# Ledger of designs, part 161: miniprotein binders against a2bj90

Target 1, 235 residues: a2bj90
Amino acid sequence: MSRSARRKTSALNTVLRVVEVFASIQGEGPFTGTYSVFVRLAGCNLRCPFCDTRYAWSLEAGKPLGVEELVEEIARYEPSLVVITGGEPLLQRHPLNSLVEGLESLGLRVQLETNGILPAPARDEQLWRVYHVVSPKDVPVRVPGAKLHPSWVDYARATGRAWFKFLVANEQHVREVAEYVAKLGIPRSRVYIMPLTPEKLDMKELLELHSRIASLAVKWRLNFSPRLHLLVQLP
Key: E = the ipSAE of ESMFold2; O = the ipSAE of OpenDDE; V2 = 0.75 times the mean of E and O plus 0.25 times the DockQ between their complexes.

## First folded at step 19 (miniprotein)

Design OZ2 (at its last look DockQ between E and O 0.86; V2 from the best seeds 0.86)
Fold by ESMFold2, look of step 19:
Structure OZ2 (fold): chain B 235 residues (1-235), chain A 99 residues (1-99)
Amino acid sequence: as target 1 above (235 residues)
Amino acid sequence: SEFLRIAKIYQRAAERAKRKGDYDKAVYYLYLVAELAEEKGDLELAIEYLEKAAEIAQRANLREMEALVYDLLARVYEALGDKEKAEEYRRKAEEIREG
């Protein structure tokens, strides 16, 4: 193959199944408020009953996009943060590492959102240097098959680049989170609790849930995560 | 009453989900209402919501969620002192998970 053909073949060998790419504000977790480009990858290894992105569950929901073209699209937004989300992005781990490499070569800051079922990055992966917000779904929300892989705790300790975010609806859930993170050795400074928010709530309902969970976060000395994008009606 | 306001939010969400045919959401939100009732010590109200959730889960063939509902029913009946019903629901949940 010629050099041009080899380069095109190499770029086409790294393809991601992408549901959507859009600019918005990161509404959750430690980077709340940051101007971001979101890349929603197709496929999920869970079927959470409260999921508000069910349209991303099937790999077939994603369009194939070459990694190099995706990097160029993302860069045009001039984001302060690139948020890789989904479904579950780690189902497309190999091409995802290629995307991260491309984004980092442009100096773009990357955050991954994951349910933590698949293992944390290895030291030789491009994902090793990325920020991670891990949202376990086994406790307290009890999604079947959602066991957190223990490597995420080791990764967080080794790198300082992971935070743990838990959906909660009541104080018993918050107590369960507190017990869970204590047992795993996750410091509370790395733990966020976030209101479990049904779809189609009005502003009064949204504020009521936020107020209750924020009060519990103070009581239990945990960090609070809003769902800011819902409060300000952004995607 | 903050409890009543929060419970009503999830109760209304369950009704909306059921109307749309999102039965797994409906079951889950009713389960959350039951957890709130349990937290406030209204164990009979918790059972009422859990029985509604179980019926929907059965009719919609949501086996894993049905088992989740039975787990909480067992816990609530244990708290009421009805050990016979608590064991009945533990068996029902295990039967779903076993096979």
Scores: ipSAE 0.882, ipTM 0.943, lowest interface PAE 0.5, mean pLDDT 93
Fold by OpenDDE base, look of step 19:
Structure OZ2 (fold): chain B 235 residues (1-235), chain A 99 residues (1-99)
Amino acid sequence: as target 1 above (235 residues)
Amino acid sequence: SEFLRIAKIYQRAAERAKRKGDYDKAVYYLYLVAELAEEKGDLELAIEYLEKAAEIAQRANLREMEALVYDLLARVYEALGDKEKAEEYRRKAEEIREG
């Protein structure tokens, strides 16, 4: 391989398509309440009907940003956590590993949000070291083309750095989640259920959905994830 | 009732989505109302919402969403004891997934 081909491959591994970078509170999952910088990556391999970030579905919706520049931008916020989200962050796996390496070199904690369709990190990836919240879309919401990659169950067992967050709207959904995680051998302590919230709800409607799903979480002995950012009107 | 309040949330969301041309979202929220109706044992109401969902899905050519609606229609008709309609909707869902 020529020196030119190596330089082109190195340059491709150092650029991310980024929709937005902002500071807020992590509103969901095991890190709820954490002061976080959110990095929303462009591109998604799904078209979920309930998606609230449809603007991130196309890769072209993101701007190209260098990994080094992005690390510097994130570091200026002094975050307690860096949350990498988007459409599907793992579509940009190579430059994402470089980003994680840069952030970890500064002592920053990183959490990835993924739909779990693409394979879990391998042991040689920088992504192996970070926290993952996997949001399967096959159960209970049955999004077309969604299937949890089995390697996420193995990764969760091997590392203890994965949690599974499921969108639910009713008790049947909660039952299906309980059956699904039991079949896969996922410990209930790693499972979160979260209310499916339509856009443009008022606070009363939003609280009612939260209350219903929280009660079901207790009944079914599962963890509850709020949509805290919506409840406190943060990004 | 709690059911009626929650059902109304998703119904209004479906109507908003339909007005915006987000037909996939409209179908899905109507589907969620139907599941709530099924959970309450109001199978007739479930069918009403699923028929509306199917019509939107068909007109918008949302074949995979249409198949999802037909799966639930089949389940609801089976619960009503209408085995003929249950089988019809199973077949319709299979035809979409195999095609």
Scores: ipSAE 0.849, ipTM 0.933, lowest interface PAE 0.6, mean pLDDT 94
ESMFold2 (binder alone), look of step 19: mean pLDDT 87; pTM 0.859

Design OZ3 (at its last look DockQ between E and O 0.90; V2 from the best seeds 0.87)
Fold by ESMFold2, look of step 19:
Structure OZ3 (fold): chain B 235 residues (1-235), chain A 99 residues (1-99)
Amino acid sequence: as target 1 above (235 residues)
Amino acid sequence: SEFLRIAKIYQRAAERAKRRGDYDKAVYYLYLVAELAEEKGDLELAIEYLEKAAEIAQRANLRELEALVYDLLARVYEALGDKEKAEEYRRKAEEIREG
């Protein structure tokens, strides 16, 4: 009788502003190479000058999608990993927890990408159980207002489900990352450095930057993250 | 050399960004060129790129990036032993962040 009206009201409470959904590979961080479905959420609490996804900065860039419909769309891809990214996905925290619940009920593995300004998940959140790649923007790239929330280090220690990925352009940046993670007590095994790659580089330029940063990763005994999707020309 | 190849990548990226009107990217990539110059000990070249970056940031009203550029100018002048210039740029950056 009123089941339809109740579900419509519930769907309005479980709506995400989504910029795009697409299949690709995870090109960065510890899950590099994994067949993935990407869900790019609208809205960001930063305006990084080097951002390659500026089209997701405004919340208005996203279209409202019901969580149940989104779960069904994602499942049709049969992904090995669901990557939730954005802008900053934690700006839509409440409906995001609903999405995670739906994806986990189908046995789908979830990874979140975040700039770490907003706090890490609480134990009673569905987000507590998923993987997180945290990309601080205060060090070494010096984006103002980008301070990493200290709860992410506590979360990583408590759960083992967080890794820290830093954009770097030179050796001084790598030294700063090494000092920063040592000060925070983040073990090297959880740290990735990744080349800061401007848009529209040719393959020679891309490989030059990758080679430089990979060499620094070896020298400083840190993990290296490629931007593999750029090297293989995938979105 | 490796330095020259990497610096050219960021310099060309800054030029492309400036032509497109993406002045924040242009300033940031010039800042990175300056950091590379500093890393190789060419402090005069670092200042040249930073002054160019500051000019773009001022004209485009990019106050936070302008302050970032002044931070590095202060560091480079400190390394040159010019304490007066280093202090001047620290004050310029502070003024932007307080204002």
Scores: ipSAE 0.888, ipTM 0.946, lowest interface PAE 0.5, mean pLDDT 93
Fold by OpenDDE base, look of step 19:
Structure OZ3 (fold): chain B 235 residues (1-235), chain A 99 residues (1-99)
Amino acid sequence: as target 1 above (235 residues)
Amino acid sequence: SEFLRIAKIYQRAAERAKRRGDYDKAVYYLYLVAELAEEKGDLELAIEYLEKAAEIAQRANLRELEALVYDLLARVYEALGDKEKAEEYRRKAEEIREG
């Protein structure tokens, strides 16, 4: 392989398509309440009907940013956590591993948000070391083309650095989640249910949905994820 | 009831989505109302919302969501004891997935 081919492959692994970078509070999952920098990556392999970030579905919706520049930008916020989200971050797996390496070199904690369709990190990836919140879209919400990759169950068992967050709207959904995680051998302590919230709800409607799903979480002995950022009117 | 309040939230969301041309959201939120109606045992109400969902899905060419609606229609008709309609909607869902 020529020196030119190695330089081109190295350059391709150092650029991310980024929709937005912002500081806020992590509103969801096991890190709820954490002061975080969010990096929303462009591109998604799904078209969820309930998606609130449709503007991130196309790769072209993101700007090309160098990994080094992005690490410097993130570091200026002094975050307690870096949350990598987007459409589907793992569509940009190669430069994402480089980003994680840069962030970890600064001692920053990283959490990935993924739909779990693409394979879990391998042991040789930088992504192996970070926290993952997997949000399956096959159960219970049955998004077309969604299927949880089985390697996420293996990764969760091997590392203890994965949680599973399910969108739910009713008690049948909660039942289906409970059955699904039992069948896969996922510990209930790693499972979160979160209310499916339509856009432009008023605060009363938003609280009603949270209250219902939280009560179901207690009944079914599952963890509850709020949409805290919506409740406190943060990004 | 709490149930009726939650159903109205998703119904209003579906109506807002339809007005914006977000037909996929409209279909899906109507589907969620139907699942709530089924959970309550109001199978007639479930059918009403699913028929509305199917109409929107068909007009917007949302074939995969249309199939999802037909799956629930089949289940609801089976619960009503209408095996003929249950099988009709099962076949309609299969035809979409095989095509």
Scores: ipSAE 0.844, ipTM 0.931, lowest interface PAE 0.6, mean pLDDT 94
ESMFold2 (binder alone), look of step 19: mean pLDDT 87; pTM 0.854

Design OZ4 (at its last look DockQ between E and O 0.88; V2 from the best seeds 0.87)
Fold by ESMFold2, look of step 19:
Structure OZ4 (fold): chain B 235 residues (1-235), chain A 99 residues (1-99)
Amino acid sequence: as target 1 above (235 residues)
Amino acid sequence: SEFLRIAKIYQRAAERAKRKGDYDKAVYYLYLVAELAEEEGDLELAIEYLEKAAEIAQRANLEELEALVYDLLARVYEALGDKEKAEEYRRKAEEIREG
């Protein structure tokens, strides 16, 4: 890329709308327990009724941050994992690829959280190289307009860098997940079920939901995802 | 029973959401209570919660959630053998999605 093309592309792609940056543990999915820095990007293409991060739905909720400055801020935490989440991070796809480039140049490991409506990364994107936890919202939780883009299954097969995490509230949901992933050819080793947890549950309620869904995961031979950060009272 | 303990968690969450004016959450959690009731075979209880959810969704103009509630009402009435009611609710859901 020439100097002129690089500058123009960089200027157009170097700003992200960011809601918050904070350190915590990854409480969900295959990297549960990892010391992480979370980058919550503004904007979402869904309005899930159970969403507990509604403050990130609008792009206007994000502050514009330059990618280089953001990379420096993240690096100061010395994270074991950088978790890019949101809203829906792929709504800011172009500057997100620039962020990933910067983070990977420093040897930082990156995981993206996505609802999977927008297509999986192409081979020539920086996002191709990172880990993805894809959380479809059409099955079993029935959010309208939330159809998983089929490219995510192809991406998972080609790279081995995608896992699928499903919110569930009951055994019917787990059965639906099992049927859905079998139909799509997603192996059980890549599938997590996670309890759908309302806000403001006490510890007894949290443990009850975790216990039920974990038992179902064993019964249906699927991986279980906790909401570990809730159990240990971290953000 | 386990059903009662889990259902109560979502029922209390729906009450909290309703008090805060988060009507979409309230509808969705009542919908989950109804799914749990259906799973336990208590179809009458499922209808009770779904009718409450529908009332809230209608008053708050939550059309997508209202249609979702009607989908489950149709399924529950089909399970009860009331095909006329099942078709009625299928039509109501379709009309919302067509508009």
Scores: ipSAE 0.891, ipTM 0.947, lowest interface PAE 0.5, mean pLDDT 93
Fold by OpenDDE base, look of step 19:
Structure OZ4 (fold): chain B 235 residues (1-235), chain A 99 residues (1-99)
Amino acid sequence: as target 1 above (235 residues)
Amino acid sequence: SEFLRIAKIYQRAAERAKRKGDYDKAVYYLYLVAELAEEEGDLELAIEYLEKAAEIAQRANLEELEALVYDLLARVYEALGDKEKAEEYRRKAEEIREG
């Protein structure tokens, strides 16, 4: 391979398609309440009917940003956590590893949000070192084409840096989650259930859904994830 | 009841989605209302919402969601003791997935 081909491949591994970068509070999962910078990556391998970020489904919805420039932009916010989300961040796995390396070099903590369809990080990836919140879409919500990759269970056991967050609407969904995680040998302490919230709910409707699912979480001995950003009207 | 309050939330969401042309979201939220109706034991109400969901899915060519609706229709009809309709909807779901 010519020196020019190696430079072109190195340059391609340093560019991300980014929809948006913003500071807010992490509203979901184990890091709820953390002051965070959100990096929403473009492109998704699913088309979830209930998706609230449909604008991120196409890779073309993102602007190309260099990893170095993006690290500098994130660092200016002095975040307690960097949350990498989007459609599916792992579609941009190579430049995402470079981003993680840059952020970790500054001592920043990183959390990835993923649908768990693509393989978990390997030991040689920078992504191995970060926190992961896996949101399966096969159980209980049965999104077409969704299947949790088995390697996420292995990664969770090996590292203790993974949590599983499930969208639920009813008690049957909570039952299915409890059965599913028991079958996979996922500790209940790593499992979160979160209310499936339609868009444009009023605050009363939003609280009703939260209250119902929180009560089910207690009944079924699972952790509850709020949608805190929606409750406090943050991005 | 709590059921009626939650059901109305998802029903209104389905109606909003339908008006916007988000037919996938409309089908899915109607499906969630049907699951809530099944959980409450109102199997007739579950069928009503699933029939509406199936009609939207079929018109919008949402085959995978249509199959999901047929799975729940089969389960609800089986719970009602209508084995013939349960088998009809099982076959319809299978035909979509094999096609």
Scores: ipSAE 0.830, ipTM 0.924, lowest interface PAE 0.6, mean pLDDT 94
ESMFold2 (binder alone), look of step 19: mean pLDDT 87; pTM 0.850

## First folded at step 20 (miniprotein)

Design QA1 (at its last look DockQ between E and O 0.76; V2 from the best seeds 0.83)
Fold by ESMFold2, look of step 20:
Structure QA1 (fold): chain B 235 residues (1-235), chain A 84 residues (1-84)
Amino acid sequence: as target 1 above (235 residues)
Amino acid sequence: SPEDVIEEIDETLEKVWDLVAKALEAERRGNLKEAERYQREALELMRKAAELARRIGHEELERQIREYISLIERLIEIIRKQRK
């Protein structure tokens, strides 16, 4: 093939290790309620006790898929939003940038979910223009190895395309989050508190927890994130 | 004390993920030799963390760290395949 054709093929022939692709509703954060296609990437650099996607922790849980193939599969769903999640999707940074390029070339809006340990996008990355929901695991309950990379705060300030979401169970947790975001200079308009849902809650318990955390969000003047997909029983 | 060793493990994990970040940046820029070097440094530190967890008998933490070792080993294999 020609040098030009080889370069085009190489840019679109990178592979991602993908656990699942499915349509659902974005249930958390600033895009709650949006018809979305979820792309769950394999591999994670944390082992959170409260993770409900443990099946994505191992890189071997993912099937290698070509970026061009994946873009075409996603586009067939006609999503309003493409949510890239995982594990920790930034572990596959290089091919992820290729996926974002393909999705944006089709005019598809992209959101990434990350634990924020790996750095925010650089200006020359395709990920620079993506929306990001960052979920630090350093506060209020520390997960070993968790440390929010400081570049996320700079990125949020520079671009307005990042929000910070924290799992909380009670008011002391909310106080810890408030102190943390104040120290880091994260404006409260960018901060979401979300119910820390233990395994095997029934619907009544889930609603009660949502009510309590939502009340705390109002009291502390922070944004509230539901776990809407759990309330409406979607994946 | 066991608490001091757990804190050392936690700090080591933070350093590992910083090295992985450097490896990912090198990979993005096409510098695959440097990417592999950073990942191998990360792997060496992670193995130190695993031995620290074993020394204090913290079975759950050791298990988690060995899963991270497997992750980094596979990231190295991905880089090696790109170099060929």
Scores: ipSAE 0.882, ipTM 0.951, lowest interface PAE 0.5, mean pLDDT 91
Fold by OpenDDE base, look of step 20:
Structure QA1 (fold): chain B 235 residues (1-235), chain A 84 residues (1-84)
Amino acid sequence: as target 1 above (235 residues)
Amino acid sequence: SPEDVIEEIDETLEKVWDLVAKALEAERRGNLKEAERYQREALELMRKAAELARRIGHEELERQIREYISLIERLIEIIRKQRK
């Protein structure tokens, strides 16, 4: 490919469809409690019945933003972490690599949230360098089409920069997760279980659910992820 | 059975996401023609999945698959804009 063709592809792959950018506390996974800027990308390859961000499912729900402009916007918040989330961020994989390059050039730490259906980063991608929290939807919740791509297990082993966060509602779900990660050879130290929250739980019900799932995490020797943002009433 | 058809739809969706993954990798490598080909194959499988859902009368699943069709169509449009 000519130098001209590479330059044209670089200029056009600099736009992301973004639903929202906001500052909050990371409420979930290994970075719980971290002051973070969230970048919610538009478009998802799933329609999880329990999704709390259904407004991000369509690519048309997002506005086109340039990567440079987005980096500048994020930097103004002085975040301890940049969390790339949305529907499924990896649907915008190419401009997302450009975003990561921009953020890393400023010394910002980046975490990706993904459903793990699309392949893990390759070694030559900027995404290879960031942290990943993979939330499989095949076990135990069995969303159609939600098979975990095996490259995420390999990526986790090779880099130490991936964790797996599973949604659970009861002990049977926790058992299924334990069996699944054992079968895949995922170390338990990289596994988080998180409460599957139905719509419209009140605070009492939410706390009771957290308590139950946390107790199961201890019993089954797994890490526990809260929904901290819901407990402290942050975005 | 309707259950067998749902399983077939699930398997079809898995194949679609594999094709989308191949398209994204082709796009990353600058092979936009190949990227568009994979997305078109994905679109054809999604249309088949929508027809399967319709045949079993699963309206919600058909709706979801139609939204996936719109997603793939938009991804194709993005690739086409990059080729101009």
Scores: ipSAE 0.812, ipTM 0.922, lowest interface PAE 0.5, mean pLDDT 93
ESMFold2 (binder alone), look of step 20: mean pLDDT 86; pTM 0.840

Design QA2 (at its last look DockQ between E and O 0.70; V2 from the best seeds 0.64)
Fold by OpenDDE base, look of step 20:
Structure QA2 (fold): chain B 235 residues (1-235), chain A 84 residues (1-84)
Amino acid sequence: as target 1 above (235 residues)
Amino acid sequence: SPEDVIEEIDETLEKVWDLVAKALEAERRGNLKEAERYQREALELMRKAAELARRIGHEELEREIREYIELIERMIEIIRKQRK
């Protein structure tokens, strides 16, 4: 391949469709409480009925941003963690690897949020080095088209850099999660259950739901993820 | 039944995402021709899914699948631009 062909492939591989970039506290999963910059990528391969970021479902909801410019923007926040989220970040896998390379070159820690439908990173991808929180949508909520790709279990076992976060509303959901992770051979120490929050819960209802799900986490010997950002009224 | 058609759509979506996964892997390996082939196959399955949703009168599901069609068409356009 000529140097010119590599340059043309390089330019197209360095643009992301980005909905928003903002600083907040990571409210969910193993990094809860961490001062983070969130990069919300556009485009999703699911239409979860409980999604709080429906505006990110279309690729057209995002603006094109260069990876270099985005790295500079993120760095200005001096984050303790960079969280790549969106619809589904792995739909933009190639420029996302370039973004990760740029962020890691600055010594920034990166965490990806994914629905786990697309394959886990390969060993030769920059994404292999980052932390992943996989949120399956096949259990217990059974979103259409959702199926956890088996490579995520292998990646978790090989690297120790993946966790699985499941949305649950009741004890039946927690049981289904426990059975599912046992069947897949996912260690319970890597499993988080998180409250499935319907739209329009007030703070009292939200706290009660958190309390119930946290108690179930203890009973079932699973980790609990809050929705801390909702509890403290941050983005 | 409409329920059977919805299940067929769900199975079709699973196949689409497998094809998209294969396309992304082909693209990573620099095989843009193969990547485009997988994305085009995914596109045809999505068009079939949209037609199924239309036939059962599920307008919301048809709309969602059309948004997926647009997503895949955009991915094909990106691959085509890399091949020129």
Scores: ipSAE 0.360, ipTM 0.756, lowest interface PAE 1.3, mean pLDDT 91
Fold by ESMFold2, look of step 20:
Structure QA2 (fold): chain B 235 residues (1-235), chain A 84 residues (1-84)
Amino acid sequence: as target 1 above (235 residues)
Amino acid sequence: SPEDVIEEIDETLEKVWDLVAKALEAERRGNLKEAERYQREALELMRKAAELARRIGHEELEREIREYIELIERMIEIIRKQRK
């Protein structure tokens, strides 16, 4: 079988459980403002009380899609960034590595969003070359079972391709984040604080919260992440 | 106390996710028998966590843990289908 035929046959045997695929703007973290295609994978190893995507928690929430078909669908959007999110995408690690291979073969930039409980990529994984935004759930509010795997700090230092993002509501939360990242040896340049938005905020309240958290980011010398998609009312 | 049991559940969940990580690594290396073994060990620990939550009457936590049981059971089924 030719390499082209073998690649197609292999992709047909690799399946991801996918909740949704859609185009929008990356509203959070270091790539804020980038025209992106979001791929939400099913299944999560946490039950965060503040989760805004609870519909992705069950693995059964996802439709089985072949990796080759998914790569073609994503490519048609002509994204500047492909954001793989979920649930917890690393629960589907094997077929996820296949998806990343397909996307990178087309020159597409990929960012993964993860809660960091499962280990960072190994050097021989396709995920090694992908950008990662890691959102630990140890702090400021401890979610049961939420232990950041120590390999993420090592990965971030070795590659420069990981950042750490924390939801905060006030200065006490920021203080707790600052203590946490210092203890783990996470450089401040890799840390983002982002507003923890309660449901039913109006636009004025949303802007005020953004302003407050941004001011705290400056005070504590941390990076600020907006929730830009909320401000501009995109999904 | 209920607080001590909740801490034990938290530690057990951490161990479960460490085992799931080992299963995912085994799967990546093509060792599906080892992957299934790690997942079944994870499942046994998760069932222990569910019983602990039930004993202290923590209904929300027990519900969440039973959802994790379903997740691991589905992951095992996926591995078994790959082995066939």
Scores: ipSAE 0.881, ipTM 0.950, lowest interface PAE 0.5, mean pLDDT 91
ESMFold2 (binder alone), look of step 20: mean pLDDT 88; pTM 0.863

